# Designs tried in a protein design chat: VHH binders against p49116. Part 41

Target 1, 238 residues: p49116
Amino acid sequence: EGPLLSDTHVTFKLTMPSPMPEYLNVHYICESASRLLFLSMHWARSIPAFQALGQDCNTSLVRACWNELFTLGLAQCAQVMSLSTILAAIVNHLQNSIQEDKLSGDRIKQVMEHIWKLQEFCNSMAKLDIDGYEYAYLKAIVLFSPDHPGLTSTSQIEKFQEKAQMELQDYVQKTYSEDTYRLARILVRLPALRLMSSNITEELFFTGLIGNVSIDSIIPYILKMETAEYNGQITGAS

## First folded at step 16 (VHH)

Design Z15
Fold by ESMFold2, fold request of step 21:
Structure Z15 (fold): chain B 238 residues (1-238), chain A 119 residues (1-119)
Amino acid sequence: as target 1 above (238 residues)
Amino acid sequence: EVQLLESGGGEVQPGGSLRLSCAASGFTVSSNHISWYRQAPGKQREWVSTIYTGGRTNYAESVKGRFTISRDNAKNTLYLQMSSLRAEDTAVYYCATLSEYLRQFGDIWGQGTLVTVKP
């Protein structure tokens, strides 16, 4: 039984490529986003409840929710990443691409609407001043979502999600005892994550990936990566 | 824009040594974490070693004590010094940043540099 998450699952430290270039560019954005993606996937697979579901279920679950986890990561790390500056640079890049290429006006509109949704989501999370414990439980609630199509073991996944919700509730009540509606305000932000488009996220943050590759197709390889290899590539630990 | 070009591979006897090079353009080697990977025929690509922005290094267990990763910031070049080579080290070797590593899963790989350790 025990708690769903331990203190090791609360730590979520993103390091940026350094030094920051004088002008933000595709390499810096893609490298930074790749670090966040790997950090998010490592976080998910480090959870004993996640491990207990088995490899096939793990892959299916992460494929269903990786964009939501990534978006929560963006909100959590928005300050460290200078996300507003990155999004402004992307907008400028898109405008220059229109002048150079015959891009679809409908696609540009979709991308701009997505950027607005992302900024609005991150701003709403910043106004609530969501802390690291709250983010960890929110990510667990998103990860253990039983209603995604194609999942197996949905009853077990639902039980893990309920446990994450209970632990979040207990944490908020203890830590923010005078804010009666904090839990409700936090939880009502989560549905917005389902509105985020994974293909637009790939375009915004993973442009360096070739257009015939998707994050969905890479997830099994990231999840199978040995912990020592991941730590050696990403964290600089050891 | 970003390009990493591997070289220095060849045939070697067991116990021999080779030095691989990775010439970088479009980014600064000293400003990034950069890794060596390898892929034997028919096998999954595996991580070998990383050098971090600060100069610290890390290695896969299978190569610790035998391989040394380094860089020359003036030449913007990454190196892998390989010694005590074994038949199991036979593979095509690649260098990559993290985003380049992700790119290679879904598209045409770069050429890499072939290392063959004779039986």
Scores: ipSAE 0.098, ipTM 0.561, lowest interface PAE 5.2, mean pLDDT 83
Fold by ESMFold2, fold request of step 21:
Structure Z15 (fold): chain B 238 residues (1-238), chain A 119 residues (1-119)
Amino acid sequence: as target 1 above (238 residues)
Amino acid sequence: EVQLLESGGGEVQPGGSLRLSCAASGFTVSSNHISWYRQAPGKQREWVSTIYTGGRTNYAESVKGRFTISRDNAKNTLYLQMSSLRAEDTAVYYCATLSEYLRQFGDIWGQGTLVTVKP
């Protein structure tokens, strides 16, 4: 019938608190991350195929993949977020925590390895010069993953994922016709997303906001928010 | 230190008016999307209105035409002008940024300001 995504789904404009403070603080990081999370969840909600699956199914999809969508969002918005500066500030804080014996060595090692993996992923996407259309289709492929446990309607989800893959292939072949392997190079980056820890993402970007509650448990509430509560995030309008 | 402090609540007659204030410190109101929410006793918190970074505004259908959100950048303060108040507007009112909205899912919430519309 029609395409899986329209031009409105390619636009992904993150607005940041301004100006970025000279010394980054937890509030700036958490507010920036919250804006990205809400933008990502409502991006998913805006897709007609997502809406067609029904509320229970589409909530389960987002619960399963929110960290992958968030990580793609970090890569896509890395320059506007000054993500490298944010991660450097977090690393400096962790190094001070070692000096003051405030965290276990095992936990700090795990967090540092996660930061390195995140930096590597973002760098690899930047080196490929992934554009907004490619990001939109990659996010759709991640969103419509039928292999997460506990999903219903997996055959329909798989059909939507196949449609996203076909539309990405068509876009890449049309737009990058002289680069035969671009699609393959892009797609081989996706498995790294499943290795990202949602627990550590919460610690890095949502410290002190949600207590012992995980983000996947609040996703139904985020999806139910009226578009008007956050609409300036989606269109880039202020 | 980021803080939002609500004030201006009180008792009002049906059809009356009231202006709520949200004094911000630790950030500038012009650089943030800031919303008003309300919660009646025993009810879930409900979105009321948002002012976006560029000054555009939006409203829940139940308050559209009766409530006006605004800000005074010189005072770093948001306002909610409420008019034509009805019994169903009785609630504790809160202002919040997006990250502060997430705090409601932990047990760390602000005090808000109580608005009571008399029977």
Scores: ipSAE 0.212, ipTM 0.620, lowest interface PAE 4.1, mean pLDDT 83
Fold by OpenDDE, fold request of step 21:
Structure Z15 (fold): chain B 238 residues (1-238), chain A 119 residues (1-119)
Amino acid sequence: as target 1 above (238 residues)
Amino acid sequence: EVQLLESGGGEVQPGGSLRLSCAASGFTVSSNHISWYRQAPGKQREWVSTIYTGGRTNYAESVKGRFTISRDNAKNTLYLQMSSLRAEDTAVYYCATLSEYLRQFGDIWGQGTLVTVKP
């Protein structure tokens, strides 16, 4: 068996709407988020091991971990996205809703805490100066998580996750040999992803879709999309 | 409010030409990747063309050399110039950004514009 990931899986280039407008409206936020989601799913689809699991299992995996993948993507693409600006805009939109008395106090607290968690996570990743390879392996570890409920082929998923872990270990040992505890510092960040609500993430970033569609409902369509169509929409590689 | 309004559809003979328009409001077309899609009766939705923010364009193989995507920034409008039309080009045509495209996957379809190619 070959490696789980290749150098082609390291590249993760997000293209944002440009130029950034002075005012970030709901459309801008949703479009940006959609592009990231799309890119993340494309990345997953490009992994041979992922393909080997079959469509049903693939769909289940992505449904289970899309929020974690998305969040890692936010962290990785924080600079190009101007994530701080996007989050500020989201907060501003939320403030408008608050002023209009559309949200309960408890809900406001939950949403604000979630935003805080997102920002803290991204900041922590930035402080660790995670590189492209490390992000790729972390995403793979998150993707191939066998402990989600309702999954099939859990033994195979676990095998792939172990491969991702081993490859990450080897990479870190080779690249950062002087930093003996780097691997541990990186891996200890993963639990934070499981504590984040996918529902709140969806409400914050995908407001334009919410109410009529859910990320959960569109995932199968994206995963079944033909590669040519997929690439034609965002990269022009079709 | 974000809106995309398609127009310009109609009936045309094979070999004919037609120009579709997509008027955008609530966002700037030049700042976004915008695509044309089409859905023929009884068939799945199909990607047709995309114009990217940098002005680069891409086309499905089925329409390459026959269709031209463009935009007028001043009018905030997307266009699809169709030439050498074929019967298989018959479909309802939609324009969308990626987020709008994803919204449509939820069975929320806009009006679109119908193109019918028949003798």
Scores: ipSAE 0.641, ipTM 0.850, lowest interface PAE 0.9, mean pLDDT 91
Fold by OpenDDE, look of step 20:
Structure Z15 (fold): chain B 238 residues (1-238), chain A 119 residues (1-119)
Amino acid sequence: as target 1 above (238 residues)
Amino acid sequence: EVQLLESGGGEVQPGGSLRLSCAASGFTVSSNHISWYRQAPGKQREWVSTIYTGGRTNYAESVKGRFTISRDNAKNTLYLQMSSLRAEDTAVYYCATLSEYLRQFGDIWGQGTLVTVKP
């Protein structure tokens, strides 16, 4: 009935561990990534349409798209995160594994290509100068993707995605009226997200979780967390 | 390797006080938002308190005014001063950063420290 997103959904503020250590260890990287993941999932949960899908459906939906949401979050928060520094640190940590011959040549190539794709995607988004509203709508479009296998309520999900797309279109036409092709330029970036491996993303950013938990397994818990708990853990606002 | 070791638990009478400690290794407590959690028997784990990197603190409503979270940077240790303890405060208490909190969902939480409030 009403709009899919409100101004409250545009706000996306990531807080980093502070101060940044001289050496970015695995914990710092994992903690930063966890905060972003948490923020992204909490953002999704704050959308009334998302809530309307029900617990089972919205859990499945987030499981399907968490990597894409996370990656959009990386792009959006790249400056605050010092993403280039984080990625460099990740590469440095991987060098140890390489030197110890723990990874196959093919795996090294896959990981390095993934890092490259992440960097290129974030750089491309920066060049487009994507604003907070556009990011919010893009995340909504990604979130409400009906084409993931195993989803229920696909018709409803599709409707929500269409609403997100229409609202983005209206926003871009209104805000960037002089740029006729801005919408197209923005949307054409989305396919890049589908080419990124969630497994490699998890390995890179959540190394501390590897062997113990998977992002897939913790998603239901994050989505069930109380708002008060979230505020207590991440946001220093209250 | 990141490690968090809770201590200071024990038995105490209602209205009593207890101070819990959380010794951290592998990361700097002052550089992270770090929280206390607790789990009572047969109940779900709940958030208790957080100290933010800037030193600001937050508390669950159930413990507000009774518990105080603090840290010693030199010792890289987190504390929870508990006062006016109640029976409902009985639980195993855990400390964790967000990443550690998430990690423990897929595995068994550390030992924590048991607080028992009973006459």
Scores: ipSAE 0.530, ipTM 0.816, lowest interface PAE 1.1, mean pLDDT 90
Fold by OpenDDE, fold request of step 21:
Structure Z15 (fold): chain B 238 residues (1-238), chain A 119 residues (1-119)
Amino acid sequence: as target 1 above (238 residues)
Amino acid sequence: EVQLLESGGGEVQPGGSLRLSCAASGFTVSSNHISWYRQAPGKQREWVSTIYTGGRTNYAESVKGRFTISRDNAKNTLYLQMSSLRAEDTAVYYCATLSEYLRQFGDIWGQGTLVTVKP
């Protein structure tokens, strides 16, 4: 019954704190990350198919894939975020922890590798020159993943994922007809998302929340938030 | 260390005015979107107003035309000028950036400032 996504779902505009300060403190990083997470989750909410799954299933889906959505968001918004600068700042903050012997060698390695993987993924997406439509469909494919444990309505989720894939295919064939293998080329990037640790991502970007709340615990609140409140907080469009 | 300290609350009569303050530290108010929230007894917390980085402002319909959000960059302080106060405006008022707002979902809210509107 109609397409899974519309043109309205292509819009994905992240607003950063401005101007960027000389020193990116934990607040700046956490605020930026929070905005991206917020935007990503409300993007999901804007999809009728997502709403059709019900609140419980929606919450479960987002809990399962928020890191992947967030990472795609990082890639999509890498330029406006100055992601490289943010990552460098994160590394600098980690250096303080290292100096204080708060992290084990193994943990340091894991965190640094994670940062590397994030950067590489974003670079790879930039090299592919992924457009807004493609990002939207990729996010939908990630969102409607039926293979997460504990999900209900898996058949319906699978159907939505297939629809997203089909629409992406149609879009790519129409828009990039000269590039026969573009679809396959962009889809093979998706496995890299599942190499990313949600815990490490949370630690890196949401340190300000760590110890008080988890992303997992926040997700239901964000999903239940009134649209007017969301718009009032971020876009000003109420 | 990021902190937001609300003040200025008190008891006022209906139709009265009150000015709330939110003193920020650890970040620059003018560089962030900052919002006022309020929670009435027995009710859910609700968004009241936001001042955006560029200086643009937005308000909940319930307070539009009565409340004015502003900031003093020199003092790194956010304000909420409330006028024509009503009984339904009675609440604890909080200020927060988005990240601070999210942090509070862990049931770790600041003290806020209490506004009581009663005859």
Scores: ipSAE 0.660, ipTM 0.855, lowest interface PAE 0.8, mean pLDDT 92

Design Z15
Fold by ESMFold2, fold request of step 21:
Structure Z15 (fold): chain B 238 residues (1-238), chain A 119 residues (1-119)
Amino acid sequence: as target 1 above (238 residues)
Amino acid sequence: EVQLLESGGGEVQPGGSLRLSCAASGFTVSSNHISWYRQAPGKQREWVSTIYTGGRTNYAESVKGRFTISRDNAKNTLYLQMSSLRAEDTAVYYCATLSEYLRQFGDIWGQGTLVTVKP
């Protein structure tokens, strides 16, 4: 009983490697993306409602939604990450691959369309000036999605999602009381997250990181990581 | 080309000391959070210690007070000073950034440096 999230769950501070290299490279992009991934999964693990669902359900939920959480994290941290600069570097690399005839034209078109969708999503979130509380509740809504295939405890997951929705509603009404339609404008952005490809996210941000293993296959190991290990690997100095 | 090369392993008696080195090329040690990990025979790889940009450090509970992580920015090298070594410290030791740590779940592995603490 009590709020689904507390103030400790609102904090979401991404620290980037410093300084940015003269030329962007795979190592810098992968390290930055790994920090965001671990931040996102540690955030999910820290929620008491998430912990209450048990390890098997936790793994199933995060496997189903890790890309949505990651995409929300990209939008939330887009400025500190210089995401537009990273995406521009990736687009330039892909355009060079077209000119050199090194990659499938259909695959490159899919990746470019995904980049455009990602940029549009991040721009729409920035235009709405989504704050940290709103991001935290949006992440909770996507985390506790009961309609993914193969989930157990669906009724409890739905109750947690409803609680996240109600707490977001209360927050928006209190904080933005003169903007009657703010909640509706925020919520209509969520369906776009389900259309984002985890396969392409891996290609954009994790190229060369894990070889022939997908992010969803390592999620159980990240979720089981001891708190001291996570703090040692993820939280960093300015 | 980014490379991390571990060295300094060997055989040591219980209670002894060793210093491991991790020479970095293709990136700057002081610009990254860099960690030591170890993997004992038949066990999962475990985190040992991290040094952050800015110099702050952190340690696994099993090695606190016995191991010290440090770096030499002029040599672009990370160190792990190990003291009061025990049989359970026997492992292959690796240095890695966070993204290199995730690589262990894929198909590409580094060699590491073997530390053997005699019975």
Scores: ipSAE 0.013, ipTM 0.469, lowest interface PAE 7.1, mean pLDDT 82

